# VHH binders against DNA primase large subunit PriL (priL), part 4

Target 1, 340 residues: DNA primase large subunit PriL (priL), of Thermoplasma acidophilum (q9hjd1)
Amino acid sequence: MILPDRKQILDRELIRRIADTTISGSGHSDGLSEYASIRKAAFAFVESAVLGDQAYSPIENAELAFIVWILAALDENIITARTIIKARDTVEKQLRLVEHYEDLEEFGSRLGIEISVFGEQIGKDHLYRIGVADFATYASRVTGSKYRLSNQIVREGYVYVDEDVMAKVLREAFVSFMFDTLDQIRKEDAIETIKSVLDDLEKIRESYRKAHNVRMIAGKGDASMFPPCMKEIIKNLESGVNVSHMGRLALASFLHKAGYSEDEIVPYFRNAPDFDENITRYQIKHISGEISGTEYTPPKCETMRSNHLCYMDDDPLCHREWMKHPLTYYEVKRRNRKIR

## First folded at step 4 (VHH)

Design a8 (from a1 with A33S; framework vhh_8k46_1)
Fold by ESMFold2-Fast, scan of step 4:
Structure a8 (fold): chain B 340 residues (1-340), chain A 119 residues (1-119)
Amino acid sequence: as target 1 above (340 residues)
Amino acid sequence: AVQLQASGGGFVQPGGSLRLSCAASGFTFSSYSMGWFRQAPGKEREFVSAISSSGGSTYYADSVKGRFTISRDNSKNTVYLQMNSLRAEDTATYYCARDWLGSGWFDYWGQGTQVTVSS
């Protein structure tokens, strides 16, 4: 079972040993073989997440630690989000497999959450008790009426929940722990620490680009799956309302990444007062990399917020801790439609 | 008010060289990527080159790659286009433009400077 351990994850010397392990012969000598196995499992986990593999992939603390450094070195919002979602789901599965209350208590205590069993009740169908503040922070991130505060038993500052609700709360607290830990690692420091495996990092980027291109070609989604920020920009353009240059860039680059062709993107801008088709086409070619040599990505959620282009409202998906990019929203919506 | 003033155009023989300049005012020049576009008589406007705000990254259209060099001097608020090995096909009015955040989304254009390549 994964147990949150920030000191282990931030142990740069351990991470360097995992990265620098070289198999020179049979590969069966002591700690060298162990580090190579951890590194292989960590890269496989990230690649699996990038490719959308939903199969349960058991990992332990050492693999999780190396995964965090892979994510810091890659510094790719969608790869980070997909990997942390897979880690979240892995943790939830592990939490549901524990036989002893003490294992959940230890997991929670490492995240600053005190868990207790109500009375002398034992087993998977007893009520767990958690503070209202912790419940409000994490349960609000889970979709479904079962997880709303109004559907729980509340008394004397505590919320009494079943095993399902407790597992959901703990998985969301774990997600916050992952992002807080990742934020403590600078990209430059990560690259320097795991520089011996830069070739493996490039393989992850190539796997991501190949999978992304296949999804773009096979299934550009319905506009109903777009994040609320992009829907608002489209609405304003269609009504002839002035949209800022940042808003126009955000939409054009988003549509390009979603699989829309130049001819499909141009019509979105025809109602703009300053519309010029030739200039618009050259801008789209620049964004796509046809004339610039580099493909541009749409702005991340933080940039959208700072430019007053973010419309989160009550959309639960926009309020997830791991939601850092409009493209991530779109990918999650497309994935959910295919599963259903 | 944003101002972009292009200059340096003229008549040159095939194989010759010209340096275009674009003097910027009315905004923080060092915060913006800059680009050059051209429009030949009876043709559409086409991308030529772009440079990042720091000058660390440059981009070129395939038709000019290896012949043209874009550069900038942030202390003088000026972007340059050095044009070597000029061809008759390079005859056009050349425009400089302000690039919003290096994205290829140009929000302001200069008046242009004419380049004519003939014998």
Scores: ipSAE 0.000, ipTM 0.403, lowest interface PAE 10.3, mean pLDDT 79

Design a9 (from a1 with A33T S57N; framework vhh_8k46_1)
Fold by ESMFold2-Fast, scan of step 4:
Structure a9 (fold): chain B 340 residues (1-340), chain A 119 residues (1-119)
Amino acid sequence: as target 1 above (340 residues)
Amino acid sequence: AVQLQASGGGFVQPGGSLRLSCAASGFTFSSYTMGWFRQAPGKEREFVSAISSSGGNTYYADSVKGRFTISRDNSKNTVYLQMNSLRAEDTATYYCARDWLGSGWFDYWGQGTQVTVSS
């Protein structure tokens, strides 16, 4: 089970030894096989996260530590976000499998959160106690009425929660721990420390680039032909940045009008941290006119500008006097395509 | 800050009726599509109904068509869900939302109102 340990994660000598597993001079004949396994599992975990594989992949403290240094060396926001989200889900799974509840208290303690078991078993659940401030900070990030303060027992500045609620709160606290730990590692130091595995690092970059490009060419065109406003919305959705209602509507209606099917549009939204496939599919059906009987027209350039969604920058095509619509940009780019 | 306050839930017997309300504040209500979603214990959140900014267009999940009616009053910043011919399967916490992709924009979801249909 993963137990957050900032000192172990920041142990540069340990990370260097894991990276240098093929060197017999590392000094530990009994540890050489273990280090190679840790390195292999860490790279596999990052690659699976980059590819969108959400299957449970058990990792331990040493794998987590090496993953942090991989992320620091790569210094790519999207790769980092996807990997930390996968690690969050892995931690939640492990927290739900604990046989000794003292392990949850230890986990919380390592995150700076004081939790205690006060429970008699209620329906096979144990009653845990956590401070209101910590609960409010982390529970607000979880979707669902069950995880709201109003649905908990509150007494004397403490929130009393079941095992499910505690696992969700601790997984979100773990996410904050990961980002805070990453902030303590300089990219140049990470690259120097794991320099023996730069080839594996480049394979991660290639996997990400390939997955991104394959996803973008779904439908009747590719993302290279999209106007900068739509490219920015796609980038923000993939990086977990909040995208406004108008931005999400603009992208979905643009893709629909460009000839993309529902199944081709859904993947553009799958990488948002708050993604819900059923809700997304219903909204795409509304936009397409399948449910509503009326198609939604994508917003004009003027509407994009008034909603702070226009990123024309230095793009000459966006600055043409006749450029009034994102769809017009797309059609001009497609018309200029040569297939010979 | 954006706020959505859902109310009107309660206990009702099969075949009964309830009207849910969602009071909105902190944004230009008349410019946004509003929707109702529901979540039963152990199930994913599902779409129920939506209404366009003007009220001119309404949308319903197949499971509620002919039984539920969505409406809005832009002068009161409120969206409503009239639920008729209620079934045990309609038992859920009902949420109002303005974010068309729905999940994760916590400020754009109402607190929810519980509807229990049981004899």
Scores: ipSAE 0.000, ipTM 0.280, lowest interface PAE 14.0, mean pLDDT 78

Design d1 (from r5 with G33D Y108S; framework vhh_rezetamig_d1)
Fold by ESMFold2-Fast, scan of step 4:
Structure d1 (fold): chain B 340 residues (1-340), chain A 122 residues (1-122)
Amino acid sequence: as target 1 above (340 residues)
Amino acid sequence: QLQLQESGPGLVKPSETLSLTCTVSGGSISSGDYYWGWIRQPPGKGLEWIGHIYYSGRTYYNPSLENRVTISVDTSKNQFSLKLSSVTAADTAVYYCARETYYDFSGSPDYRGQGTLVTVSS
């Protein structure tokens, strides 16, 4: 099980030993050296995260420690975000599989969070007690009404939650711990410490570049003519910011109706931290009517506004009385450019 | 093991409302990780996504069906339901209930029920 341990993660000499351990070939790599096994698992974890593989990958503290130094040496925001999200999901699964409540209390304690358990057994029937300040800090990062303070039992500065809510809160606290720990490592120090495996770091960069080396060929126009609502969604996806379900649906259906093919649409979603190509292609097929039987119409401006996805600001075209649809904006921009 | 089971009338008259219920077992509807949805397949055609619901009651519908569709959830019974109004022969299909990933924008199904055939005829 992963247990947060900043001292272990920041043990530079241990990390150096893990990096420097030589192996006599693949037949002996896993059997002869614990350090070689840790290094191999750490690189595999980062590579799978970079490629969008969200499948559960069991790792322990030593692998996590080495992963942090890989991320520090790479110093790539999207690789870092994807890897930490995969680690978050791994931690959540491990927290839900604990056999003893003391392990959950120890996990919280290492994050500076005091957790108390009430009842005779760990699980959904147990109420976990956490301070309201800690709850508010981390639960606010989880989407869904079940995870809001207003839906919890609150007594004298403490929040009483079930196992599901507690696991979500702790996974988010773990994310903060990861970023805070990563921020304590200078890139130059990380590169020097793991210099013996710089070739493996470059392989990760190459895997990322190869998987995401798609130049968007604008088949029916270009992104400069898109309405501000669609530009904002694209900007957030490109920067690895989580985009709402309705926002993703709006963008995919907009691009499809604008004449973009599945292969032209998929690249817009590749930088999302939770990206999975097979899921994305299936969703696009659903929207296009290829497997759903009915082509989706993108949301109208009123629906975009009600879902907090309207960014009309100072754009004069968005303020026209007749501007009722994002596709209408795109059509007007395309016609005006063609006429000029 | 998660199991989803559709239930409701197999025959509906034109202009009436089609009503189906999905019973979920082996998993809780009250999860922030999933949406609960409806998909249909008319004979000889592809799958058509109808819509889904979050356990909070928030709904997302296929825009082509939005004016006729209502999806509701009953967390106490671990069930969710579909109502499709003003049905025509074009609504004849096998209807599936589905569990869908909460992060997905289209409601891509993670798990589906066995399906139930609904025929619209006089």
Scores: ipSAE 0.000, ipTM 0.146, lowest interface PAE 18.6, mean pLDDT 78

Design d10 (from r5 with Y34S Y108T; framework vhh_rezetamig_d1)
Fold by ESMFold2-Fast, scan of step 4:
Structure d10 (fold): chain B 340 residues (1-340), chain A 122 residues (1-122)
Amino acid sequence: as target 1 above (340 residues)
Amino acid sequence: QLQLQESGPGLVKPSETLSLTCTVSGGSISSGGSYWGWIRQPPGKGLEWIGHIYYSGRTYYNPSLENRVTISVDTSKNQFSLKLSSVTAADTAVYYCARETYYDFSGTPDYRGQGTLVTVSS
């Protein structure tokens, strides 16, 4: 079972040793080999979380410590959230498998929570007791009426709960512990400490980017979120204005990457003066890689500008220094639209 | 129960700084595992995430607003605040403060204030 230990996690020298460990391929079963194993497991855990893999994958204290430094160095909100959620679920499963009361007491004590058992040991029919302030802080984060204070037994400043409610409270306290510990590490210090594995950090960023790209391809948004350049091409096609071959390619490849099927893309071109359905379908198959073997990517902003297809108008997002791609615009708009 | 309440001027002149405060009651801003954020809804448009802050002062901002937005926290008053500089008519919106738990880091809040209308007009 993972036992939260902030001193171990913040042991920068230990983390540096884990990061710097190099194995010559000999398979030694010593401290050096152990560090390499911890590092490998930590990166695998973060990558699985980023990819949305919710399969149970136990982690040990040293692996948890290294995971925190990976997160600090990456400094990516979504990667951090997904990794901590996976760790939370791992901890909850481990808490429910505890056979010894002493382990659960130690876990709670490390999180600043007083845990008391009334009756038999864990796994038998008994009630747990927790201070009302701790209950209010952590149980409020759990969805469901059974985790509300109004549905608990309250006596003289204590809340009496079953093992399910206690496991939920402890897991949420663990989440707070993770964020508080992570907040104590400066990004620059984390990067310096694990600089020997920066290539592995970039692989996680690549996995995250790839997962987001697949999600964007699989799940389409609506035309209101399209960048101005694509909206202008659509407007011109709908009004029967002649759009250049590059403009048509840009729109078709953009829609394909945004998750639109061939049958959904074809209608965008129906009002073009030279429309031919068979030719349009052939071109869509070509850009998708179905017959060409190579998938086409929509042009970057600079290419759109060079071809007189860039249409920034008064849109502030298009004028940002980091805005280099029409797909990036769409991704940002889609992400912002999720707030409801 | 957790309650969030926005406060600040309902009218701001173009080019000035929009300033709002959120007061939290029934819970502590200093509890970990939650970010405290701002979202807005312009008339006739969807919700737009502005940014959020951890009680330590660590912030994440919407890239489209990053150069104009500052979010700060005052743990002693259990409050957090939004400053949006160089406002234009496009910043007219209902502004909400929100608690965002770790599972809502995509900007979807789990608790939200009732909202306050801010009109940018001379």
Scores: ipSAE 0.000, ipTM 0.385, lowest interface PAE 10.7, mean pLDDT 77

Design d2 (from r5 with Y103S Y108T; framework vhh_rezetamig_d1)
Fold by ESMFold2-Fast, scan of step 4:
Structure d2 (fold): chain B 340 residues (1-340), chain A 122 residues (1-122)
Amino acid sequence: as target 1 above (340 residues)
Amino acid sequence: QLQLQESGPGLVKPSETLSLTCTVSGGSISSGGYYWGWIRQPPGKGLEWIGHIYYSGRTYYNPSLENRVTISVDTSKNQFSLKLSSVTAADTAVYYCARETYSDFSGTPDYRGQGTLVTVSS
C-alpha cells in the first residue's frame, strides 16, 4: 500500500536513477530492472488518469514518487488534478482494505494527523477518533450529509467516526499532501532530473490533446463550451423532438466549422423523427461545400433569434452587446478557459 | 463609476457559516451580460474562484466548494452575498466580490472589490 513519505518522493537522485535505468537484455528475469517497471507503471497511471479511466490501479510508494516528478515536469493543471484524484481514489481503496487499524494510524501520522482507535470492537460504529480541526479541514471537502460535522459524535475536541468516514478524511488529507509535495519541486528541476524520458512525457501530452481536442482551432470535443442555442438543438435531437430545418442547418454548419467530420455530425441526427442517413449525408456535403462548391456559414445570433432558435436565457456572454455569432461564443469560451 | 464593497465579520469559528455581502454602487446588478461572483486568496496562495450568480438567481459554483457554497442576490438592494458552510482553517483568506464578463466557471473579473480578510479561528 501507499504510505505518505515526502522524503522518498523528493529523493531527486532516486528519481533520476528510475528515469535513467534501461533494460539491458533478455533471457533472464534479471533483464527487467525494477526501475523500468516502476517507470512503466507510473506513466501508465498518469495516461489512464488523463483519459478518465476510473478503474482501481494499484501502485506503491516508488510509483507514486515517480508520478509526482512526471506531474512537476509536465506542469499541466488538468493532468495534475486528474492524476491526483486517481491517486486519491487508489489510496481510499487501499485504506479500506487494511487488515489492521494500526495501518490507518501510521498513514495518518505520516500526514500529521493523530488518529486513535476508540473502543475495543473492530466492527463497532465510531471506532476511530480524530481531532475536530483535522476532521473539519478534510471532511468538508467530501459531499454528502454523512460527512458533515453536525452528523458526527463530538466530545472534548474529538470526532468519533466509522471506517468509511475515516477513509474519506484520510484520502482528502493525502490530496493536500500531494499538492504540497508537488509545490516543492520546480518545473526546471523536474525536467532536468527526468530528461531521459521526455519522449514519454510527450506521449502524455499527446494523449491529453487527443482526449480533449485542444490542438484544433475550432475545438472539436468541447461540447460543454457550445453556446446555449446549439446545446438546446442537440438536446432536442437527442430526445427525438422535432427540430426545424433552420435548426438542423444551424447545428450542422456550426459543427462543420468547429472541425467535426461528416461521420461525426451524422450521429447527432439519428434520433430525429424524419432521419434518413443518405439525405443527411448529402445535406452535410452540401453545407461543407463538397457538393455545392461554396461552404455554408453558420447563422448569426440575429438569424437564430428571428427563427426562434435563440436560448440565451441568463447566459451573460450571450447578452454582451458585441456578441453577434454562435461561433464567436464558442471561440471566447475556448480562449478564456481556465485549466485547473 | 462602478464600485464593489465587501462587508461581513472578519472572524468565524471552525464549523460555522461564513457570511459576506457585496454592495454594488454606480451600476445595476440587473444589467444583463454580467455574473456577480466571489473569489478568494488564502495566505501565500493564488486566487481561487468560488462561484457566481446571474441577477435571475442562477448560480454556478466551483465544484470543489459546491456543497458548502450558497450565493444569493437581492436586486432591490443592489447586493449579492456568499454563505460558506462548515468552515475550517483552510477557508482563511482575503475574500473579493467581483463583476465577471464571461460565464465560465472561472470567470474573468471586470471589477473587483478591495477585499476583506476572513480568519477562521477558535
Scores: ipSAE 0.000, ipTM 0.121, lowest interface PAE 18.1, mean pLDDT 77

Design d4 (from r5 with Y103W Y108S; framework vhh_rezetamig_d1)
Fold by ESMFold2-Fast, scan of step 4:
Structure d4 (fold): chain B 340 residues (1-340), chain A 122 residues (1-122)
Amino acid sequence: as target 1 above (340 residues)
Amino acid sequence: QLQLQESGPGLVKPSETLSLTCTVSGGSISSGGYYWGWIRQPPGKGLEWIGHIYYSGRTYYNPSLENRVTISVDTSKNQFSLKLSSVTAADTAVYYCARETYWDFSGSPDYRGQGTLVTVSS
């Protein structure tokens, strides 16, 4: 189980030993195999996160510590976000697997959060007590009505929550801990500390680059013919910047209706910070009607405008009186190419 | 309740630097797990993300604007600011400051200011 330990993570000498350790033909009983295992697991964790594999991957404090230094040395927004999201989900899984409630209390304590366990005395489904300020800070980051303050029991400055809500709150506190700890490491210091494994860092960059390049070859059509609204969404996803749920839905449904298969659509989302291939494929199947039984149609220009997703600018085709749909723009551009 | 308020000149001359400040009330910028950012909406166009900052000072910028943008934070005043250099008429927009998270599929800013119109004109 991961337990927040900033001193261990910031132990530069330990990180250097893990990075520098090589196993020669002679066996040594001084931790060489342990350090090699930690290093291998840490790189595998970051690489899987970069590729969008958010499946549970058990790691412990030593692996987490080395992962932080990998992130500091790489200093890439998308890689950092994906890795921390994967670590967040790993921590949530581990918190849900604890055999003793005292382990949750210790986890919270290490993050500066005081929690108490009351079992069934609080009432059905309410096992934990946490201060309102801590709850408000972390629960607000979790989507879903179940995690809203208005849906909890609040008494005299404390919020009484079930195990699910507590695990979500603690995972978000852990995310803050990760970003705060990472911020204490200068890029130059990280590069110097793990310089012996720069080749492995380049493999991570190459994996990230390949994910981007695979997306570039996806699809039947020429992306140059896409309407400016869809080009902007793609550009933002490629840059790892924020794209709303409506924007992602608009792009996925547009590509589906334009004749793109699920395998051709998935690569467009690989640079999203929250990318998870299984969730993305499920959402595409839902949009295509494969699961839901009803196809989602991409939004009309009017809907794109009301959701602040319209980028018509000086594009003359977008300004035509009859231009009411992003798919119509794409169809006209494709037809005009064939007329040559 | 968290409130964000933009302030700064509503008119900037071409080639000059656009400077805006966001004042945060009802919450602390020093709260980890959030980025504090700027987004804009030119007339007749959708929202464009400019960049964001963590309270430590670590920044990430839209690559299209990276060479012209600086975002800074002052935790003692509970404020963060935007400087956009070498402005042109294309930079005319309503500018919003926002609190951002990236954990959820929605990715949307969970709070933003009311917006301030900045016109670039001689």
Scores: ipSAE 0.000, ipTM 0.322, lowest interface PAE 13.1, mean pLDDT 79

Design e2 (from r7a with F103W; framework vhh_rezetamig_d1)
Fold by ESMFold2-Fast, scan of step 4:
Structure e2 (fold): chain B 340 residues (1-340), chain A 121 residues (1-121)
Amino acid sequence: as target 1 above (340 residues)
Amino acid sequence: QLQLQESGPGLVKPSETLSLTCTVSGGSISSDSYSWGWIRQPPGKGLEWIGHIYDSGSTYYNPSLENRVTISVDTSKNQFSLKLSSVTAADTAVYYCARVKYWGELSYDYRGQGTLVTVSS
């Protein structure tokens, strides 16, 4: 099973050896080289995640380590998030298959989480104990009433949970560990370290591009009428470039105010690296005022500029002295069309 | 391990300013990769977003609260704070601080445990 080990993952020379594995004259490894096997499994894992394959794919520490360097070299947010989410689900499956409670304690220890087994203390065999602070941090990311603090047994600063709840908490802690570890690797260093497999990296990018086409919204004006600021946000979401929270909020509120329904807005975010439909719908309901009771207004041009989200370039309409709002741009473009 | 913890008075009088601080441990606030925000949940109601701040100092507030809200960052103390002026009983809620990296599934990838603030005379 995967056991979090930042030192192993950051072992650059091990990663270099895996990347530099010799291939036979047929273009295939001898099948007996452990490094060639690790490399192939790592690339297969990333590709399956990119294509949306959620099937359980068992991997071990060596494959996970190489996957992190693949992600660092690719530096593509959609690929990164989908791969880490698939790794999260793989870890959860492995944690649920654990036969010895000491393995769960070891897993938690490597993530800085102290876990103890108290068995009979609360009337359930192998009931686990975790600190309230750690529980609150990670359990809050899991949807479902079963994972809320109010539905657990809490005594003297500790939360007593069953194996299911513990596996969910640990998988979320593992996600934080993955992103934190990835952030320690510079893109340029990763590219240099695995330069022998750059062709395989490009195959992953091509697979992603073929599977994830630009999404269109039916029934409304098309993206060609959107202001350049909104077009850039959409382009960045589609290409897996990091879009700030402000940028995502700007796009969602813009679309809502332009008359787009929740179902019409959701597709714009489906290519976001961290996409989850239920959470995205919750955010859209919040922005629309359905949940919050107050409708959010999209940012003015000045706010877009101050947040480096304005891409007016040579667009003549953006340079009009009266152009103060992205919605005004959209309205002017719509009015210039004679057939809707 | 990144952890966020809310702190501040649990009781505020009507018309006064509600002031909360979020202390970040296990990571630095000084990063342009994240925004730092506040959300609240009134008793018996859903979550309400209050606002967030970027490392650049730029803020975006819930329009219904923007005239009363100020969010600030103190990078030297690794803290960020919320001030909500002219409070009424409607501001009674559990307040959470959060880190935002991505807007979707990991929108609030780290959130505090929450602190109950009651507005009462």
Scores: ipSAE 0.000, ipTM 0.257, lowest interface PAE 13.8, mean pLDDT 77

